# VHH binders against Imidazole glycerol phosphate synthase subunit hisH (hisH): the designs that were tried, part 22

Target 1, 214 residues: Imidazole glycerol phosphate synthase subunit hisH (hisH), of Cyanidium caldarium (Red alga) (q9tlq8)
Amino acid sequence: MKNIGIINCGMGNLHSVSNAISNIGFNPVIINASKDLVSFACSALVLPGVGSFDLAIDRLEKKNLIEPVKLWIQEDRPFVGICLGLQLLFEGSDEGSKPGLKIFNGYVSQFKHSLVKKVPHMGWNKLYFNRFNTIDNLVPHYFHYDLQPWAYFVHSYYIEPKDCYTFNTTSLTFYGKQKIVSSISYNNILATQFHPEKSGLFGLFILKRFLSSY
Below, E stands for the ipSAE of ESMFold2; O stands for the ipSAE of OpenDDE; V2 stands for 0.75 times the mean of E and O plus 0.25 times the DockQ between their complexes.

## First folded at step 8 (VHH; framework vhh_4orz_3)

Design f8 (from b56 with L50Y S103F; at its last look DockQ between E and O 0.72; V2 from the best seeds 0.00; counts 0 for: pae E 3.2 > 2, grease 25.9 > 24.2)
Fold by OpenDDE, look of step 8:
Structure f8 (fold): chain B 214 residues (1-214), chain A 122 residues (1-122)
Amino acid sequence: as target 1 above (214 residues)
Amino acid sequence: EVQLVESGGGLVQAGGSLRLFCAASGFTFSSYAMAWLRQAPGKRREWVAYINTGGETDYADSVKDRFTISRDNAKNTVSLQMNSLKPEDTAIYFCAAEVWYDFSGYVYTDYWGQGTQVTVSS
């Protein structure tokens, strides 16, 4: 059974992600230090998170996980970002002042009260897809499955990519009048603004299909 | 200013053919996937055909093997060749850029035109 490393940045959804990983037939292992990556022989990494951007970065720094994560991604090893994990892939956030991982160009922005009625965006919401996503066995194959394209969200910020060519937008979601990128993909990276671990069969399907491809 | 201008619509008998054209301006055309949508009276707007930046195409089941989408990046145009037209193909046809869909058939697009009427008589 393949070990999936779940990076512990202390942001609250660790247990749910672990359960999801287990449910789809993988062995979840918690990553608290760089040495854990080697010790557990992880096949993939998951960076989950709900909460403060700066706090997450700070915790990753304290655990000396920033560079190992960057290296992991650079080496084309499978990586999943969930919610805050997606946001951390960018240059920074309006929520804080610390730099992100800078895997992708862009920033994380706060919802505008003029466009949304309530912050945070919380609950089930619909995903929209395009016909030409590059993620094999994911979005392009969803047409073959009778799955409801709904996912569970809990976030107060959203990503604003500067360069849309550095990754593939996998899905969009509308919250109020705000269009948000709800998931992205790029080579070995799958990152979602929604929480696949809380998104029923659809969420588990996405995780399983992605992780099984490596 | 972004503009998508459709043309080529009209009245045609069942079994006939039409070729729709769309001229795009105001955005980097080659960077966008393009699509044709249609909306029949009393029905929801639906996607008809897609073409990505690489030239790959996809079609709704209802138009497969009858319709062909193509693009010319040098001219910033997208076309829809419609053959073997049926009365049920009657609709306003829209050119669209960057189309997103759900499983219910709802379509979102960043840009779309005013549409061109296609009427297929029995």
Scores: ipSAE 0.202, ipTM 0.579, lowest interface PAE 2.0, mean pLDDT 87
Fold by ESMFold2, look of step 8:
Structure f8 (fold): chain B 214 residues (1-214), chain A 122 residues (1-122)
Amino acid sequence: as target 1 above (214 residues)
Amino acid sequence: EVQLVESGGGLVQAGGSLRLFCAASGFTFSSYAMAWLRQAPGKRREWVAYINTGGETDYADSVKDRFTISRDNAKNTVSLQMNSLKPEDTAIYFCAAEVWYDFSGYVYTDYWGQGTQVTVSS
């Protein structure tokens, strides 16, 4: 049974993520300090979260987890970012003033009421996939035509990538007039704006396919 | 300004052939996957054929083994060879850059042309 480290930045629904990881056949362990990555011998790392960008960064700093997370990614080890965890991979956010982890170029922007009626974007919404880059190797070329891939969203900010050739956009979603990059991949990184742990069989399938590849 | 201009459509008898062409401008053509879409009267726009930057291809089941997509990065063109045409292939055919789909058959892209009409008569 493989141990999957779930980073506790104080801003996430750790129980939902832990339950999803257990349900797909892995052992979830909570990471509160860098030594937990080693002592649990984690095979993959999950950075979940909802809420404040700056507060999540501050909590990672106080737990001395910024550099261990960056090193994990730099060593090309399996990594999943969920919602805020996707956003933290970028340079910064309209939500705050702290720098992100700066794994990718780009910024996190606030929804504008001229483009959307209601903030946050909350609820089920559909995903659009690319033919040859379908949430990377997680969904073969043809996701089932008789399945409508809907995922659960809850967020007030969205990513605006600057340099799209450094990672793959794997899905898009529309909310009002706003087009959203709803998932990305790069090497051994999978990151989603939606919550796969709350997205039913589709979300669990994505997580299982990704984590089973390692 | 991104432009995709289709040509080569027309009227053809069932069993016949047509070759469609798409001229692309206003972007780095070799960096984009390309596709052909079609829209029959009263139907949703659907994808037909896809070719990525490395030349790998994929086709809708309804046209597989009859249609061939190809690209010429030196000329910034993509083409669709359509053989053994059937009346069901009657549609407006659109060239597109990147294509996204929701598995219900609905297709989204930011970059697509005005289309070229293909009419296959019995």
Scores: ipSAE 0.285, ipTM 0.602, lowest interface PAE 3.2, mean pLDDT 84
ESMFold2 (binder alone), look of step 8: mean pLDDT 82; pTM 0.822

## First folded at step 9 (VHH; framework vhh_4orz_3)

Design k1 (at its last look DockQ between E and O 0.70; V2 from the best seeds 0.00; counts 0 for: pae O 4.8 > 2)
Fold by ESMFold2, look of step 9:
Structure k1 (fold): chain B 214 residues (1-214), chain A 121 residues (1-121)
Amino acid sequence: as target 1 above (214 residues)
Amino acid sequence: EVQLVESGGGLVQAGGSLRLFCAASGFTFSSYVMAWLRQAPGKRREWVAMINTGGETDYADSVKDRFTISRDNAKNTVSLQMNSLKPEDTAIYFCAAEVWYTGSYIYTDYWGQGTQVTVSS
């Protein structure tokens, strides 16, 4: 059984993510400090989160986890970002003033009420996929475009990658008139704006396929 | 203003060939995945062929090995070579930029007015 490290940024409950990891046949372990990565010999890291961008960054800093997470990704080791964990991979957010992890170029933006009627974006919504095959696009290769996967969203901000038309964008979602990049894949990174741990069998399938490929 | 203008359609007998062209303007063409879609009378629009920024291609099962998509980033053009045409290939063919799917539903950022292809038995 492989150990999957779940980074504790102090933001919300980790039980849903831990339960999802257990249900798909892996051993979830909670990462509170960089020493836990060594002690548990983790095969992959999951950065979950909901809530405030700046607070999450501050708590990762206090736990001395900023640089270990960046190094993990730089070493091309398997990584999953969920909701706030996706957003933290970017340069910063309209929500706050702290810099993100700066793994990707782009910014996290507030919804415009000219484009959407209600904030937060909360509930089930459709995913749109592209069928192009590349070495780095893992998620679309597991779904035919004839399937209509739905996922669970709860967020008030959305990512605006600088390269939003690249083949590394693995799904799109529409909320009102706002187009949202709802997932990305780059090297050994899978990151979703939706919560795969709350998206039923579809969400568990995505996590299992990604984590089993390593 | 973004424009995609299709041409090259027409009437052809079954077993024949046609080549469609799409001229693109108003956006950074080399940064977009380009595609051909088609819509037969009384049917939903369906995907036919796609070509990414690096020149990789993909095709619907119904046209694979008969149709070839290509792009010329210097001229901002996309072509569709259609060989061994069948009556069921009769449709309006559309050039599109960025194509995404959820089930049978298709989203695209930009698409043209289309060109008619009619294959007679």
Scores: ipSAE 0.282, ipTM 0.625, lowest interface PAE 3.1, mean pLDDT 85
Fold by OpenDDE, look of step 9:
Structure k1 (fold): chain B 214 residues (1-214), chain A 121 residues (1-121)
Amino acid sequence: as target 1 above (214 residues)
Amino acid sequence: EVQLVESGGGLVQAGGSLRLFCAASGFTFSSYVMAWLRQAPGKRREWVAMINTGGETDYADSVKDRFTISRDNAKNTVSLQMNSLKPEDTAIYFCAAEVWYTGSYIYTDYWGQGTQVTVSS
């Protein structure tokens, strides 16, 4: 059974993500330090989180996990970012002042009150897909046209990717009048603004398909 | 300002052919998936053909092997060659940029005013 490392940045969701990973047939292991990556022989990494951008960065720094995570991604090892984990991949956030991991170009922006009624965006919402901007075997065509996929969201900020964001975008979601990138797939990276671990069978499905491809 | 301008529609007999054109401006054309949609009277909008940035194409089952979508990034144009037209192909045809789907709902970033295609029996 493959071990899946769940990075502990102290921002919650560890238990729910662990359960999800276990439910789909993998062995979840908690990563608290760089040495854990080696000792557990992880096949993939998951960076979950809900909460403060700066606090997450600070905790990762204190645990000396910033460089190992960046190196992991650069080595084309499978990586899953969930919610805050997605946001941390970018250059920075309106939520804080610390730099992100800078895996992707772009910024994390605060919702505009003129476009959304309430912040945070919380609850089930629709995912929109196109026929081309998906990784192989992650989102079959029937998810595009025959099914109505929903996912669970809990976030107060949204990503604004630069440089070909449309092609790397896997799904869009509309919150009020704001169009948000709800997931991206780029090489070895799957990153979701929604919480797949809380998104029923669909969420488990995409996690399983992604992790099983490696 | 983003603009998509369709042309080439008209009246044609069953079995005939038409070629639709779409001229795009106001956005980075080469970075977008382009598509043709259509809407018949009393029916919902449906996708007809799509072409991604790499030139890969996909078609609705109803038009497969009859329609061909192509793009010219140098001219910011997308075209739809329609052969073996049928009365059921009668609709307003729209050029669209960046089409997204979720079940029964279709979203596009940009679309034109459409061009009428009428196929008589």
Scores: ipSAE 0.022, ipTM 0.399, lowest interface PAE 4.8, mean pLDDT 85
ESMFold2 (binder alone), look of step 9: mean pLDDT 81; pTM 0.812

Design k2 (at its last look DockQ between E and O 0.02; V2 from the best seeds 0.00; counts 0 for: pae O 9.4 > 2, placed apart)
Fold by OpenDDE, look of step 9:
Structure k2 (fold): chain B 214 residues (1-214), chain A 121 residues (1-121)
Amino acid sequence: as target 1 above (214 residues)
Amino acid sequence: EVQLVESGGGLVQAGGSLRLFCAASGFTFSSYAMAWLRQAPGKRREWVALINTGGETDYADSVKDRFTISRDNAKNTVSLQMNSLKPEDTAIYFCAAEVWYEGSYVYTDYWGQGTQVTVSS
C-alpha cells in the first residue's frame, strides 16, 4: 500500500484528509519534518489547510518543510493542495504579508463585499470545467445525467493566477458575482479550492484518480 | 492489466430481449462494483445499471423493470438481461468496473470496447 504524506502545518483538517486518503485505499502518514518524507517513503504529498496564510507559512518554515516541498514539486512528484494548500502555492496573499511557495504566478485575493453575499464562502457549490484543459485526465469517467458536479467550499480568499497555462487547467466556480478558480490540474499538481475530502464520492474519486496515476 | 470484454449485442425487434455479458480480468473482481453504461448516437454516455459488491442493484429510470444486472464472482462476469427493448435503447453498451455510486452520480475507472445493441421498430 502506498504511503501518502499529509503535511502537518497545524491547520485544521488533517483528520478528515487522513480519513479520505484511507478510504480511497492509500496509507496516510503525517509529515512533521523533512526526514519524515524519506522515512515513510511517501508516494505523494498532500498539503491541506484551513486558516491563516501567514500562519501556515510560518509553521512550514519552522518545520523546515518549505524547501523540501518545493523540491518535491520540482521533481515532478505528485502533489495535492487543498484549500489553503492551493493558496500557499502562489506568491502571496491579501490575508498576510509573507511570501507563498511561488510554485505558480499570481496572488490570493480577498473577496469583495460588493460581489459576494457573505464571507466566507461555505457549503456546496457547482464546478465548471474547461473542456479544453487537462481536467479530462481526472473526470473522463464521470457520469451525472448531464448534471453539474458539486464540491464543498470553506474559504475567505481566492486565487488569481497570472499563468495562462495554469488558468487553462482549472475548474471554475461562481460565488455570488465572483468567478473563482476552484481547482488546478497542472502536471504533477492537483490543487483544489474546495475540499475533496468533504465532497462526497466525487471528491474522493478525484483524489483517488490523481494519486493512482503515479 | 484490467480487461473488460462485452458480448451479446445484436439486432432485435422492439419488444424483444437480449442478454449482454462481460468478462472481467486483471483485478479482484469481487471487490469492485460493476455497471453497464450505454452511448446512443449523438448522445452522451449514460449509466444504465449498477451492482455493488454486496449484490445490491440500481437502475436508470429509463430501464427500470425492464433490465436486470447480475454478477458471478466465481466466473468474473457481469450480465445485463434486457427485456421489452425499445428503439430508444439502441446504443453501444459498455461494461464498467470499479464503480463509485452516489445519488445521481456514477464514476467508473474502466470500461470495455462495448457491444452494439440495435432495436428496430
Scores: ipSAE 0.010, ipTM 0.256, lowest interface PAE 9.4, mean pLDDT 85
Fold by ESMFold2, look of step 9:
Structure k2 (fold): chain B 214 residues (1-214), chain A 121 residues (1-121)
Amino acid sequence: as target 1 above (214 residues)
Amino acid sequence: EVQLVESGGGLVQAGGSLRLFCAASGFTFSSYAMAWLRQAPGKRREWVALINTGGETDYADSVKDRFTISRDNAKNTVSLQMNSLKPEDTAIYFCAAEVWYEGSYVYTDYWGQGTQVTVSS
């Protein structure tokens, strides 16, 4: 059974992510320090999170996990970012002042009240796919075509990529009139603004298919 | 500034053929998947044909085996060869980059003004 490391930012949805990973046939382990990666021999890392951008960065710094996570990604090892974990891959956020992990160019921005009526974006919303992207290859055909997939969102900020050629935008979602990049991929990175661990069978299939590729 | 300019539309008799052309400028054309979309009177816009950067293609069921999409990365053009045209093919045809779809219907930020194709019975 493969061990999937779940990075503990001290915030958010660790239990839900652990349950999802267990349900799809993998062994979830909580990562609090870089030695946990070695001792558990993790096959993949998941960076979850809901909440404050700066606090998540601070907690990763205090646990000495910033550089190990960056190195993991630089070594092209399997990585999943969820909600805040997607946002942390970018340069920074309107939510705070700390730099992100700077894996990708771009910034995390507040919703514009001219385009949305309520913050946070909370609840089920549908995904729009590009046929030639990684998410399309991961989603079982009957979810992709018979029923436009819906996923669960809870976030007050969204990514604004500076250079989309650094990664593939794999799905879009619309909240009010605001277009949201709802998932991205690059090499062995999958990152979603939605919570696959709370998105029913669709979310579980996405995680299962990605993690089973390694 | 991204620009997509369609041409080649017109009036044609059922069973006839037309070739549509799209000239693209203002972006790195070879890095984008391209598409032809259409919108018939009173209908939602739908995708017709897609072609990715590597030349892989896909077609809506209603036009499969009759239409052929192609691209020329050296000239920044996309074309659509439409054979065996039917009255139900009557629509405004749009060239588009980086389309997103829900079933047969589409969204994109990058699409042209369109060219009218009218197929008479």
Scores: ipSAE 0.013, ipTM 0.375, lowest interface PAE 8.5, mean pLDDT 84
ESMFold2 (binder alone), look of step 9: mean pLDDT 82; pTM 0.829

Design k3 (from f7 with S104E V107L; at its last look DockQ between E and O 0.65; V2 from the best seeds 0.00; counts 0 for: pae E 3.6 > 2)
Fold by OpenDDE, look of step 10:
Structure k3 (fold): chain B 214 residues (1-214), chain A 122 residues (1-122)
Amino acid sequence: as target 1 above (214 residues)
Amino acid sequence: EVQLVESGGGLVQAGGSLRLFCAASGFTFSSYVMAWLRQAPGKRREWVAMINTGGETDYADSVKDRFTISRDNAKNTVSLQMNSLKPEDTAIYFCAAEVWYDSEGYLYTDYWGQGTQVTVSS
């Protein structure tokens, strides 16, 4: 049984993510420091989060996890970013002033009030996919009706990658009149704006397929 | 202003061939997946062929091995070679940029043209 490290930056629902990881047949372990990565022999890392961009960065810095996480990704080890975890992969955010991990080029932007009814975006919403970018070959070119590609969202900001939409983007979602990149799959990285741990069978499906591929 | 202008449509007999062209402007063409869509009378719009920024192609099952999509980034054009045409291929064909779909077959595109009519007679 493989250990999956869940990074504790104090912003995520560790319990829900842990339960999801356990439900799909892996062993969740909480990562509080760099030494934990070695101690637990993690096969993959998950960075969950809901809340302040700067606070998350500060907490990661205090725990000396910034460089280990970046190195982990650089070494092509499987990495999952969830919600704030996705946002932290970018250069920065309107929510704060701290730099992100700069894994991806782009910025995290605040919703425009002219395009959305209310903030935050909360609840179930539909995912749209393309024919080329799959979640590490996890999303088939055709949808199985049984999977119901809907996901659960809780966020007040959205990512604006500098790369073209279909380079890294795996799914889109529409909130009001705002088009949202709702997931990215690139090499060893799966990152979702939605919460797969709260997205029923589909969410668990993509997590399982991704984590099982490593 | 974004523009997609289709051409090459017309009337052709079953078994015949036709080549569609699309000229794009107003956006960074090379950064977009390009696609051809079609809509037959009384039917919903469906994707026919797609080509990504790296030149990888994909086709609907109904047109596989008969249609070929290609692109020229230098000229901002995308083309669709249609061989062994069938009456059921009759439709308005649209050039599109960045096509996305849901589980029910709903299509979303960033940009699309006015379309060109293709009619295949028996």
Scores: ipSAE 0.443, ipTM 0.734, lowest interface PAE 0.9, mean pLDDT 89
Fold by ESMFold2, look of step 9:
Structure k3 (fold): chain B 214 residues (1-214), chain A 122 residues (1-122)
Amino acid sequence: as target 1 above (214 residues)
Amino acid sequence: EVQLVESGGGLVQAGGSLRLFCAASGFTFSSYVMAWLRQAPGKRREWVAMINTGGETDYADSVKDRFTISRDNAKNTVSLQMNSLKPEDTAIYFCAAEVWYDSEGYLYTDYWGQGTQVTVSS
């Protein structure tokens, strides 16, 4: 059984992420300091979305986790970013003033009411895929197993990648007139704007698929 | 201004061949997956062939081994060689950039052209 480290960037309930990891056959462990990565011998790392952009950065700094997370990614080790965890991989956010982890080029922007009726984008919404870029080759499997590619969203900000892309867009979603990059991949990184841990069988399947390949 | 301009359509007898061309401008062509779509009368638009940025190709089952997609990134062109044409291939053919689909088969694409008519007579 492999240990999956869940980064504690807040005091909030990590229950749903831990439950999802357990339900798909892995052992969730909570990471509060860099030594936890070594002592638990984690095979993958999950950065969940808890709190605001700046607050998450501040909490990672206080726990001395900024550099260990960057090194984990630089070493091409399995990494999952969920909601805020996707956004933290970019340069910064309109939500705050702190720099992100700067793994990818681009910024996080607030929804414009000229394009959407309600903020936050909250609830179930559909994913669009293409035949070349998909979440860990998921698309053929959901057709074969009748898994519905709907996912649960709750966010007021969305990523705007720069023109010089180094990652794959693995799904799109439309909210009002706004096109959203709803998931990305690069090497051993999977990151989603939606919450796979709250997205039913589809969400659990993509997590299991990704984590089982390492 | 993004433009995709198709050409090469026409009337052909069953068993014949046509070659379609698409000239692209107004975007970074080499960064996009390119595709051919088609729409028969009274039907929804469907995907026919795709070619990614690295030149890998994929085809719908109905045209596999009969159609060949290719691209020239230096000239910003995409072509579709269509052999062994059947009356069922009669449709308006569209050049498209970035084709996405949902589980119900509805298509989204960032850009597409005005289309070129292909008519195959028995």
Scores: ipSAE 0.340, ipTM 0.674, lowest interface PAE 2.9, mean pLDDT 85
ESMFold2 (binder alone), look of step 9: mean pLDDT 80; pTM 0.797
OpenDDE, look of step 9: ipSAE 0.372; ipTM 0.700
ESMFold2, look of step 10: ipSAE 0.259; ipTM 0.605
ESMFold2 (binder alone), look of step 10: mean pLDDT 80; pTM 0.795

Design k4 (from f7 with S103K; at its last look DockQ between E and O 0.74; V2 from the best seeds 0.00; counts 0 for: pae E 6.8 > 2)
Fold by OpenDDE, look of step 9:
Structure k4 (fold): chain B 214 residues (1-214), chain A 122 residues (1-122)
Amino acid sequence: as target 1 above (214 residues)
Amino acid sequence: EVQLVESGGGLVQAGGSLRLFCAASGFTFSSYVMAWLRQAPGKRREWVAMINTGGETDYADSVKDRFTISRDNAKNTVSLQMNSLKPEDTAIYFCAAEVWYDKSGYVYTDYWGQGTQVTVSS
């Protein structure tokens, strides 16, 4: 059974992600230091999180996980970013002042009060997809199911990719009048603004399909 | 300002052919998935054909093997060759950029033109 490393940045619920990983047939292992990556022979990494951008970066720095994670991604090893984990991949955030991992060009922005009624965006919301953006035809295949896929969101900020994200954007979601990138699939990276571990069968399906492709 | 301008529509007999054109401006054309949508009277808007930045194409089942979408990034144009036209193809055809959809078939797009009327007579 393949080990999936769940990076512990002290943000969010590690247990829910671990449970999801187990449910889809993988072995979740908690990563607290760079040595854990080697010790557990992880096949993929998951960076989950809910909360402060700067605090997450700070904790990753203290654990000396920034460079190992960047190197992991650079080496085309499978990586999953969830919610804050997605946001951390960018250059920075309105939420804080620390630099992100700078895997993607762009910034994390605060919701505009003129466009949304309430912050945070919390609860189930609808996903819209591009037919050409697939993880081994993940999205098109899922559309053969009977129900429209929805995902669960808990976030107060949203990503604004600098580069054209259409081809790499897996899904869009609307919160109020704000269009948000709700997931990105780029090479070895799957990153979701929603929480797949809390998104029922769809969320588990997404994780399983991605992790199984490696 | 983003502009999509459709042309090439008209009246044609069943079994005939038309070629639609769309001229795009105001955005980085080569970076966008382009599509043709159509809306018949009393019906909802539906996607007809799509072409991604790499030139890959996809078609609605109703037009597959009859319609061909293509793009010219140098000219910022997308075209739709429609062959073997049927009366049920009668609709306003829209050029669209950045098309997204859900399982129910609802189509969202950031940009679309004013459309061009295609009428196929029996």
Scores: ipSAE 0.318, ipTM 0.678, lowest interface PAE 1.6, mean pLDDT 88
Fold by ESMFold2, look of step 9:
Structure k4 (fold): chain B 214 residues (1-214), chain A 122 residues (1-122)
Amino acid sequence: as target 1 above (214 residues)
Amino acid sequence: EVQLVESGGGLVQAGGSLRLFCAASGFTFSSYVMAWLRQAPGKRREWVAMINTGGETDYADSVKDRFTISRDNAKNTVSLQMNSLKPEDTAIYFCAAEVWYDKSGYVYTDYWGQGTQVTVSS
């Protein structure tokens, strides 16, 4: 049974992520310090999160997890980012002033009320796919088991597609008139703006497929 | 402003061939996934062929082995070679950038041209 490390940045969704990881046949372990990565011999690392960008960075700094997470990704080891965990991979956010992990170029933007009627973007929404990206290979197969890939979103900030639209983006979503990046797959990184742990069979399927590849 | 201008459409006999061209301007062409879409009267616009920035291609099942998409990044052009044409290929063909799709077959694009008519007679 493979150990999947779930980084504890103190943001309150660890239980749902742990349950999803267990449900798909893996052993979730909580990472509170860098020693936990060694002690559990984790096969993959999950960075979850909801809420404040700056607070998450500060808590990772306090736990001395910034550099171990960056090193994990630099070593091309399997990594999943969920919601805030996707956003933390970028250079920074309109939400705050702290730098992100800077794995990807680009910034996290606040929704403009001229383009969307309500903030946060909360609830189920459609995913649109590009046939050339990694997640595209999963979507045709999934259509035999579900009516349409929909995912659960809850967020007030988003990533603009044009910074990573043609190279890193695996799906996009429309909220009002705003296009948003809904998932990225690059090297051994899978990152989603939606919550796969709350997105039914589709969410569990993409997590299982990704984690089973290693 | 982004412009996509299609040409090369016309009337052709079933079994014949036709080559479509698309001239692009107003954006960094080499940075975009390019595509051909088509729409018959009263039908939804559907995807036909796509080519990414690295030159990899993909095709709808209905046109595989008959159509070939290509791009020339130096000239900012996309072309579609259509062989073994059938009456069901009759449609307005559009050049497009940044194409995406959902399960229902709806194709989203930010940029598409005015289209060029292709008519295939029995």
Scores: ipSAE 0.019, ipTM 0.435, lowest interface PAE 6.8, mean pLDDT 82
ESMFold2 (binder alone), look of step 9: mean pLDDT 81; pTM 0.808

